# VH-VL binders against Uncharacterized protein ycf53 (ycf53): the designs that were tried, part 8

Target 1, 237 residues: Uncharacterized protein ycf53 (ycf53), of Cyanidium caldarium (Red alga) (o19887)
Amino acid sequence: MNRIRFISLILNLDSCDSNIQEYSRLAYVHDLNKLMDENFVSLLLIILKLAKNSKRLQPTYHNVYLFNLLKSYALSEIDGYVLGHFSRGFVNTLMHYKNAQYETLESLLSANNFFEANKFTQQILLELAGEQSKQRNWMYFTDVHSINHQSVSDLNHLWELYSQGNFGFSIQKRIWISVNKNWKKFWKKIGWINSNSKWLKYPGEFMWAVNAPPGHLPLFNQLRGVYVLEFIFDYYL

## First folded at step 1 (VH-VL)

Design e6 (framework fv_ecleralimab)
Fold by ESMFold2-Fast, scan of step 1:
Structure e6 (fold): chain C 237 residues (1-237), chain A 124 residues (1-124), chain B 107 residues (1-107)
Amino acid sequence: as target 1 above (237 residues)
Amino acid sequence: EVQLVESGGGLVKPGGSLRLSCAASGFTFSDAWMHWVRQAPGKGLEWVGHIKSKTDGGTTDYAAPVKGRFTISRDDSKNTLYLQMNSLKTEDTAVYYCAREGYDILTGPYFDYWGQGTLVTVSS
Amino acid sequence: SYELTQPLSVSVALGQTARITCSGDNIGSKYVHWYQQKPGQAPVLVIYDDSDRPSGIPERFSGSNSGNTATLTISRAQAGDEADYYCQVWDSSTDYVFGGGTKLTVL
């Protein structure tokens, strides 16, 4: 019942036609509070704030999860609304990123296409590091000096939000610190090496799903990128 | 233009009863959520309760201090809102305002129009 | 239960900018509305949904809301702005919540 009322709310969000005042905001918020938890009510409030005020809002991974769930309902009314307001992506829209590459990354993450999202993330990092890194398809430690702090933070934010807090450079840094910066223990904990300390074979032995070990994604070439990842942990997160 | 006019206030003894009325004009009363808000002399505003439009369920909700003692009702044919106050206490002494909730689903719940208020004094 | 806190009084010189705050836990996640009340009169809505003005309210009135604090800003203050100001939110557990009110004095 409340689902139908919520869909009606979404459908009428941008409309000032005669139907909009038939649906009191208070009635919908009361119904959602009784039916749904606070995270669902928070998502409704974010949608309403976005429509009413041009505020920059920082979404949580709970907000992203609920938005993705709503989009997965496969109702044309929701799709029509999303195309109008969130065509660039939920996080990109709320954070005002204005970056086509971030839009592509968010599209891949929202579709749970972690394999392509990982490849695209590495491609972005190589491009940010400079033309020489892109041409050789790998990064020297010194190349990371070309990457600005905000870009790494933005990429990390997208990964963290679309993995329910399970993935991202920030998660990897936290785990690294928790093992006293021991690289071998770190790699084992995030699932890059097996119990015999052997590297997993890319791509088939890695887990391309949210239920992978914390910090499993995004990948980075640890044999050539260990110092680069350390620099990112120390200076960009 | 929107107008709300309260009436029925007066002096009443503790434990007594009183009924307030609010006559509405200038809008489609039956579509509006209506509220009672009070203000004790020299004090701030305090929400008392509301009644939803029939299309939104026609239900009522009350602030904790008045729950079980006060009843809100409406007569859409007369464009009138009512507040029945029972078991009155000295702390119920206040100016009682009738207020309309803003219409738009896109807005937060706020009070766009208020009546002039009617004074209720509970004293022995 | 949810509570809003306002300063008891704020003073502003004629022609200067007054700022009245409304504090509440995570109030930035809620819509804040502001009412002006002059002695012996009913309250009048001056700002709704954090920053929107009703018809007839001058542009000198503006609002903002983020984190734990919402602010009503009155620029180019006039003698006629002297009044009590109340903030208000809706909360799922407490319903409609008003701040305690702030007396604005124009010097």
Scores: ipSAE 0.000, ipTM 0.409, lowest interface PAE 18.8, mean pLDDT 78

Design e7 (framework fv_ecleralimab)
Fold by ESMFold2-Fast, scan of step 1:
Structure e7 (fold): chain C 237 residues (1-237), chain A 120 residues (1-120), chain B 107 residues (1-107)
Amino acid sequence: as target 1 above (237 residues)
Amino acid sequence: EVQLVESGGGLVKPGGSLRLSCAASGFTFSNYWMHWVRQAPGKGLEWVGHIKSKTYGGTTDYAAPVKGRFTISRDDSKNTLYLQMNSLKTEDTAVYYCTTSDYEYAFDIWGQGTLVTVSS
Amino acid sequence: SYELTQPLSVSVALGQTARITCSGDNIGSYYVHWYQQKPGQAPVLVIYYDSDRPSGIPERFSGSNSGNTATLTISRAQAGDEADYYCQVWDSYSDYVFGGGTKLTVL
């Protein structure tokens, strides 16, 4: 992809995910890293400033990846802008989330600390399921009915956006449907069981990185049976 | 222009040591996981090991045949990947390629390779 | 450890369709990547994620993956397609696994 074509795609700041989904995640990451230089970084910072001023922007994983890449560049102008306008987190700021836990989750995801992000996501879900789920540190199958649909959607959105579209409950649901709801094939495709159909050993054998298999994270009740995941797939997503 | 250039290959006796280098240019090296893949003469491709980017902890993983003998490292300030090979065996004779992974388990950018011959 | 099996060689007539298989236990549950390697050259990624093409790879190259067999299909074969072709998967137990390679000859 050349620079002009690439910029044209990312400038559709007010468009939904469908407007750019034909440009694969693989190609986007490759082209973005290939085209980074001093002049391009300055142009991308301008694009980020334009995104901040849009009231109708729904962030895409392209925008989130760009934001994280700009933050990693050793430039004081970028640091100042980020601190001044996105102190609560990029997605939290643009989506107007009012939940301090989502700010903490976004901070972990932004740092690519998927292990702690996974752990914290499980904690949020247990708290949302109710006091009994939190106290016993796992979700009984009836407790899933207490979780607000919007909360599941918000958590899913954060995971999708900070994983280049590779992680989240919606990604897991898509893969589940693609294998005709076959649980063993699903678990194998998302990398929870190995080629010998044995469960991976937590935490060491799981991949806490964005290039893990699609749907690999977040981990969700895989040792407690399938009911909770099935309910979320069928009714919340 | 995106490029990886390996160097440091040569002839070494069994039990010897050798250090390979891979110089990267044309892309943001520090953002990529870097791998070594080898190919014995007339044989297929075999993954040797990788080193993650600093964002993912800079940790290393190795294939069973080389674990404990080979060490992978990187110098992001010099855009260079290294493979330190110790206790070399005749079975280690191969062309060694450096390659990147920013894709989902696919190797997207490859160097031209450097030949390592271990013989007595 | 997980194993991928490819035929040692495949022949195709100029302009015809070549099919190169990669067999593994329930390989349809993995994502398969394909590489082309010409003599004296480094491998080149030609198909990733079962069926996607990298920029610069002709539409003549396509892939599929179901059950126990993944297939790389090269339509309208050209002399320049002569090469060794390797399939590759990632397995959580075995890490990165390559097939043995298939030599494609264009007659």
Scores: ipSAE 0.000, ipTM 0.404, lowest interface PAE 19.4, mean pLDDT 79

Design e8 (framework fv_ecleralimab)
Fold by ESMFold2-Fast, scan of step 1:
Structure e8 (fold): chain C 237 residues (1-237), chain A 124 residues (1-124), chain B 107 residues (1-107)
Amino acid sequence: as target 1 above (237 residues)
Amino acid sequence: EVQLVESGGGLVKPGGSLRLSCAASGFTFSNAWMHWVRQAPGKGLEWVGHIKSKTDGGTTDYAAPVKGRFTISRDDSKNTLYLQMNSLKTEDTAVYYCTTDLGEWELYSPFDYWGQGTLVTVSS
Amino acid sequence: SYELTQPLSVSVALGQTARITCSGDNIGSKSVHWYQQKPGQAPVLVIYDDSDRPSGIPERFSGSNSGNTATLTISRAQAGDEADYYCQVWDSSSDYVFGGGTKLTVL
């Protein structure tokens, strides 16, 4: 694929573009790595500046991955632009999120610090569920009814975008449906239990990396029952 | 070999209290989730409650009919499970079974080992 | 609350196939376990996770689970199979739920 066409696909402002939607995660990463050099990086930075000003740029895991990769280059112009326009985070800025906790979560996810991102996601959910859930440090199954639908969607979106589509509640729901809503098969498929149906020991046996099984993160403690996660799947996603 | 031996059953008056014990052997008790299941004379099986292993939080859960009246506890140093029954009612009359899945299987796991049961009769 | 329904009794001729059903809303999404109980004895697990057999349970015992019905199938029925059979699931709102039990009579 040529660079001009590839840039067009990355910065496509139409969420219905079937070509970019059908681009597999592995193929995208492979093609991007083959095209990345200092000249291409400089060109992408200029195009990103232009796209932001158009007010039509929508976050996809493709452009989030590209943005995150661009930040790894030690160029003063990139650093100055990012600090000036995306200090709160790329997705937070584009989606106009008005929550400081989402900024912290995005910072952790962009650094590939999935362990702390998971802990922080659990803390956000407990706070959204209410004072009693926060005080007991786990969500009683009736507390999930107090969580705003949009908040779950926003958290899910951040996890999806920073994992190249590999993590998030929506990914977990898709897998759950694919095993006919059988919880034990679901847990095995996302890697929460081993082949003997025994829960993995937290935190050491879990995989805190983007190459973990699809749906592996964020974690949700099922030892106190599946009702909360089931409710999220059925009503909030 | 896994063995579960219940004791403490007997006759008690309505409103009374009784404590059941289950002595476990043949497995690592401290890693196992332990359950109580009861069966009224001539009736079917009914789950009473469980207690998780210490590593899984050591929490307890109870069936609605017994919640607030029954308490499940364990003593890992003695490999013993307990069921403290308070404010007993005539409908609590049943054979009480101690059961376990050894903790290898969690929620949705079967009750793979059962004790012989101990009869509790609540009557005047 | 979640409920499981079983027939009160099922009869089977010696050497024939018995089928015991367990009905529940969307039971096919749950893991179903089956227990055999003979008079004066504790229950014995005969099928777990819909269709798996514990060590020592003969191949004549099999299970299935789809939609709203799970089935325990006992092929080549023997006199020793005469017992009460209970299905059981876990449900997020009701915890551990047992069916009412089915008395199998081998003729």
Scores: ipSAE 0.000, ipTM 0.447, lowest interface PAE 13.1, mean pLDDT 80

Design e9 (framework fv_ecleralimab)
Fold by ESMFold2-Fast, scan of step 1:
Structure e9 (fold): chain C 237 residues (1-237), chain A 125 residues (1-125), chain B 107 residues (1-107)
Amino acid sequence: as target 1 above (237 residues)
Amino acid sequence: EVQLVESGGGLVKPGGSLRLSCAASGFTFSNAWMHWVRQAPGKGLEWVGHIKSETDGGTTDYAAPVKGRFTISRDDSKNTLYLQMNSLKTEDTAVYYCARDSPYYDFGEGYMDVWGQGTLVTVSS
Amino acid sequence: SYELTQPLSVSVALGQTARITCSGDNIGSKYVHWYQQKPGQAPVLVIYYDSNRPSGIPERFSGSNSGNTATLTISRAQAGDEADYYCQVWDSSTAYVFGGGTKLTVL
């Protein structure tokens, strides 16, 4: 592998098949880690600047992964660019998000703090469901109809982009459909129940890392039945 | 942002009573489970008790040393937590903190994520 | 009743790693939370559920919990880390239990 192959991969990294997308994700991470050096970091900074100034419709998880890797290097050009243009977060800046809480969520996801990101995602959803809600239903909420479609899409994008395509409501929906909407098979595939069909104990038995099973995060209303997830899958994604 | 401010501390004679208040701001108080934690001068932290939100039953639990003497209550309309202390003993002398329970206090395990600055209660003759 | 034991004090040189222990019977089967308290101030949560950091707590703070001992690790110690540190668990018979506290001195 060389620079030309890597640039080609960045430009053509969209895959519609979930198996091919999984392969592309693994290949991208392997290639990037293998080729990282000071000269290559300079090339990656150029690509990041081009992505910011392009007519691209949306950032990709490859762009987010690249951005996070660049931040790990102590180069003055990177520090100046990041502080000047991405103080609110990479995805927040490119997508022009209007919800200030998305900056906090992106910060947590960027730091691979998936446990706090999961908790904060639940807080955002509760606030979006009802700003005047003063009652706490046990575990989460039943006011899903008040959450607007765009907010669910925005939260999903943040999770998908900061997990190399491994997490998010969209990934969970894809898996759900792949098992013909069978809830028990779905929960088993995303790792919410064990081999004995028993629910994992929150939080210690869940995997708070990017290499968890696909769709493992974010957690959503698992102790209040399937209504909220079914509604999101059918109407909001 | 999120703040808890205790008040009502002071000097009380053994056998006396005192009521502490904790004013909450910056979050939806009515949804939160709240704790009282105390710290005797020069000593460590000791849990006193907690109160659940009204929607979660509004029930209270207390540490053994204060059970039957202390009562925790809340006024959600005023975003205020209370600790009524009766039959005070010299061993109750401490700084009393109010603290917010984890917003995901489920499965019977929790932590205190936000604390007030405390109010001193001195029980002496 | 369930009890947690911490050393009274720990000293660390500036820039070195401090380790504060919290011992309890089978504590590895419980979730441990850690609080920092500076003189005249309220406690601040620094680690929860064994190893998670709240927003605003620097990465120098980490935690572990196994067997009979939980450990709070503070790498690259700074003068501002000087404080009392408390561990805390929940126990079904005792409810919320705090350790006795450890005074960290940064030399």
Scores: ipSAE 0.000, ipTM 0.451, lowest interface PAE 11.9, mean pLDDT 78

Design o10 (framework fv_oberotatug)
Fold by ESMFold2-Fast, scan of step 1:
Structure o10 (fold): chain C 237 residues (1-237), chain A 123 residues (1-123), chain B 107 residues (1-107)
Amino acid sequence: as target 1 above (237 residues)
Amino acid sequence: EVQLVESGGGLVKPGGSLRLSCAASGFTFSNAWMSWVRQAPGKGLEWVGRIKSKTYGGTTDYAAPVQGRFTISRDDSKNTLYLQMNSLKTEDTAVYYCTTEGPYSYGYDFDYWGQGTLVTVSS
Amino acid sequence: DVQMTQSPSSLSASVGDRVTITCRASQSISSYLSWYQQRPGKAPNLLIYYASSLQSGVPSRFSGSGSGTDFTLTISTLQPEDFATYYCQQSYSTPWTFGQGTKVEIK
């Protein structure tokens, strides 16, 4: 990868948004390290500012990943730019989300803290379903009717983007359909049950990393039945 | 212009201690991951260890032959990297090079090298 | 630990010759390999990174190829300043390890 390719990826000028494989992530890290100097950083920050202000910049699997890598550099000008223009989070800022909970979720996802991100996502969904669901610490299938469709879409989008297409309700739905809506095959394919068809023990046996099976996260109602998840798949996604 | 200048080398007896310094200029030292690489007379290159920038925790990693005896540290206010060598052995005799580890991390290569400082461990 | 083995350990060549140096890793390192040049009495100098990427300021007569376990450094038309020792280094996993070096000597 050269500087032009990096700029094209961050601005989404030349890509079909596809899942980023591990070998591609390692290559991106190596290439970015070779491209970074203070002049290139300054140029990137100007480009990002102009794209953001023109409302042409849209989040993608690739630009979310690369922006997150950019933030990992210990350069004061990057820190100042991020604080000044993306203090609410890259995706929250570009999508104009106005929800403090989404800012917290994005912070957790950007730190690869999938365990807390999963827990927080479930808390958001319970709150959206109404006070009674929150009190019970789980959702009745009837409660899902009170959830705003846009909120489910927004949460799903954050999970997809920060997992480079590996996680999210939409990914889970596609896998579910691919196995003809067979729940046992679905759970096995996303890694919620083992080869002996036994449920994984929460939290220790689940994989809290981006290299987990596609659709492994987020968890919700996987140990309480499937009615709410089925409704989300059929109604919201 | 990027410049790394090592100092502190010399003759020391087995079991002794020595502290090497590396003065950096021409780049933002506080952001750089730094390494020490050594070369015994007439032999090849051997990585000694690294120190990450403080933003990445300022943590250190060492090659097995020096683990527990050598300590790498940095002073970002002085743009200086250090190598504290304790319990020196004859096998530690080498030219010690100060080097940057990539632009910022991931240890993929050594971009800039100092000219080295000779450490001789003998009776 | 990833062990790096270079061949040959030394070679004799004349100005104008094409020189090839090989490097083998004990396990797959993808393309995470760099090549260094060390002239007598001088510090090493980075020539090539990521198996085939030429470092800024390095002459185009130097090229690298390979992936996985087998890598090659080629000097297309040897110049007087190229008589030096060359080292490969894997940048895949710590501890970082170097090949034993290949000395390119005048015939």
Scores: ipSAE 0.000, ipTM 0.402, lowest interface PAE 19.9, mean pLDDT 80

Design o11 (framework fv_oberotatug)
Fold by ESMFold2-Fast, scan of step 1:
Structure o11 (fold): chain C 237 residues (1-237), chain A 125 residues (1-125), chain B 107 residues (1-107)
Amino acid sequence: as target 1 above (237 residues)
Amino acid sequence: EVQLVESGGGLVKPGGSLRLSCAASGFTFSDAWMSWVRQAPGKGLEWVGRIKSKTDGGTTDYAAPVQGRFTISRDDSKNTLYLQMNSLKTEDTAVYYCARELDYGGDSYWYFDLWGQGTLVTVSS
Amino acid sequence: DVQMTQSPSSLSASVGDRVTITCRASQSISSYLSWYQQRPGKAPNLLIYAASSLQSGVPSRFSGSGSGTDFTLTISTLQPEDFATYYCQQSYSTPLTFGQGTKVEIK
């Protein structure tokens, strides 16, 4: 992949939208980092400034990753502001609800603070499930019926956008289906059990990093049975 | 019909052995965690032990009074749960129930939503 | 092991009475408690799980409450079929343990 092609993908020129959706996460990250240097960063910042009001810029994890990568190179306050504007615009476009809780979750995910992001996601889900779930600090399997579909979709989008497409309920569902809904194979593939089929000890044995196995995060009631996850997979995603 | 049916109980002398069976029907037995619970005449309920589904490790747990003497096993192809009782003592005299645990996929609630009718084991000379 | 103690061990009541049975754990078990009913000569049947959740098919006159160490089973307006022995059971830790039972008998 070359710089001109990357610019075409970023700006969604002509048939580029279908190409970026088919790009594997690892290939995209690898290719982009290989092309990235001070000159390309400068060029991209100029292009993004010119395109800041353009609807061609797509709200994908590819572009969220790009903006976060560019922030590591930005030296001026103006450049940092422009990148922040793009990130906020993307999130705002995809979310059904815009509130302080989801903004807090986005901040944690953007900082790659997956441990606190996981805890906060569980807290949001418990609050959405109702007063009894919140008070006992865990979701009884029937409480999941009280959760709004759009809220689960919003949480899933945030996890997917800020994990290079590696995390989220939708990623977990895809893996679950790929193993014919076999729970033990599913748990092993997402890294919740070890090679001896023993559950990993929370929190120390889980991987709180983007390079964890696909679908590793968020954690959700994996130690309290399968009903809640099955319901989310079947009805909310 | 969703049901559990125990069999194999009877009169045994102290030091003897018995094997109880529990035939399951109407549900996917291979996914279920199964327990044995006993009740001495005129006394309360006492948990004997459990066996997890094979997908959850197939491990067994036992109450202290029966540890080392009783063995729980299952045959998923026959939808049957077993309790092998060795070195029987008079205090093992009880009605033995098999029960299904609602503990799918490692849920820690471990309550019994389905019970068999029970089979009487009498240990006496 | 977690010890479960029920109070009272037995009680006499009349049809239409409100009956309250308590169960106390020797240590905190959160909400990992179930209640069972056993009629004479019959197997136990589940009434309440997770301290307060009513099992499908169980009459609404049965209710459970409590958390930690203290739990209550309440039968509003006792019916003839409710004369039975009631057991609480903790699932917080192995071994699983039952209370000694509370016999509800006709006055």
Scores: ipSAE 0.000, ipTM 0.406, lowest interface PAE 17.3, mean pLDDT 81

Design o2 (framework fv_oberotatug)
Fold by ESMFold2-Fast, scan of step 1:
Structure o2 (fold): chain C 237 residues (1-237), chain A 121 residues (1-121), chain B 107 residues (1-107)
Amino acid sequence: as target 1 above (237 residues)
Amino acid sequence: EVQLVESGGGLVKPGGSLRLSCAASGFTFSNAWMSWVRQAPGKGLEWVGRIKSKTDGGTTDYAAPVQGRFTISRDDSKNTLYLQMNSLKTEDTAVYYCTTEWELPYYFDYWGQGTLVTVSS
Amino acid sequence: DVQMTQSPSSLSASVGDRVTITCRASQSISDYLSWYQQRPGKAPNLLIYAASSLQSGVPSRFSGSGSGTDFTLTISTLQPEDFATYYCQQSYSTPYTFGQGTKVEIK
């Protein structure tokens, strides 16, 4: 497979089904890193230009990783294109999100600022749950019914895409199901409790990095009890 | 399977006009950038010009020797590329090839068989 | 305009030989360089694009290298069907320009 073919598969330009999911996360990241050089960056800019003009491009977490890597290069062409077409965020632009909060969230996630991204995600959820939840700075279980399905889906999508598939409510749901919906086993598996079944102290004992255990983020510490997370798992995902 | 078929070549006197056609099949013509490349008998390849897809603005670019005399156009409903050649000169004698063009790094991945244009008295 | 100069203009080789053709640009063109093969009486076909990327269906004995101003096409083990004329082409800026061609002929 040549460079152009590999990148077309990554961006889903010539296939609705990307074989990107068949690569291990580490193997895929290693391959992308070795392909990135000055000459290849020019090709990536043109592929992104074609993707921008395509109505059918649906971003994957590998697309997002590649875009973030491309942004790290100090080339005027990249700066001009990114500022001109993707200033609101790569995913926000492609998905046509019209919510300034999602732009802020994507900016935080793209910078690997998971601590602020987690805090901001909880603020969005509280606001979506209604004025009373926002004033209390936590959500009653009855308030979760006020959150619309699309908003939860959009938030989950941003977390999944910017964590190489490691974070998001959908990832947490899969793990929860894998432990037969046992909450204590779930919390241990995603790293919210330690080997002695003691809750980690927020924020210092949590891992604010993409290499944290799968499903470690986002937290629901501003939500009260297991009912809210269970409702999100069962009805919104 | 991609196929490009040129037609319309022939003998024409200096100062005359000729229109070449290129029939395309096997790909989405409307999305493709298209170029014309010529080759004088026993000589090398020379780029004539190109036309972008309508999505990318549908603009044309020409090599200096043909600027103002040649016009490239396309009919996406017929999957056909055209080269209108006016004020022909003896130095325009060549085999003319129709090619598809990738947008950056701008290579010609598919070529037609070519059509011969002879400009002489 | 970017001028492309190929060396040599022609060469004689035997089946099984390693053949090297060079192409030089009058200014830096990064990796916007393609190689084409033209057999007598036939249309050109693409061998290499982006200086080093092998076109699908092209035998692995063909390889390209270089960046900036100096580029090389290599045929590792010449076959009978490889006796043809080879052209480099820059696509860094319009007008696109080709080298003058290198004819590979039988010794």
Scores: ipSAE 0.000, ipTM 0.399, lowest interface PAE 21.5, mean pLDDT 78

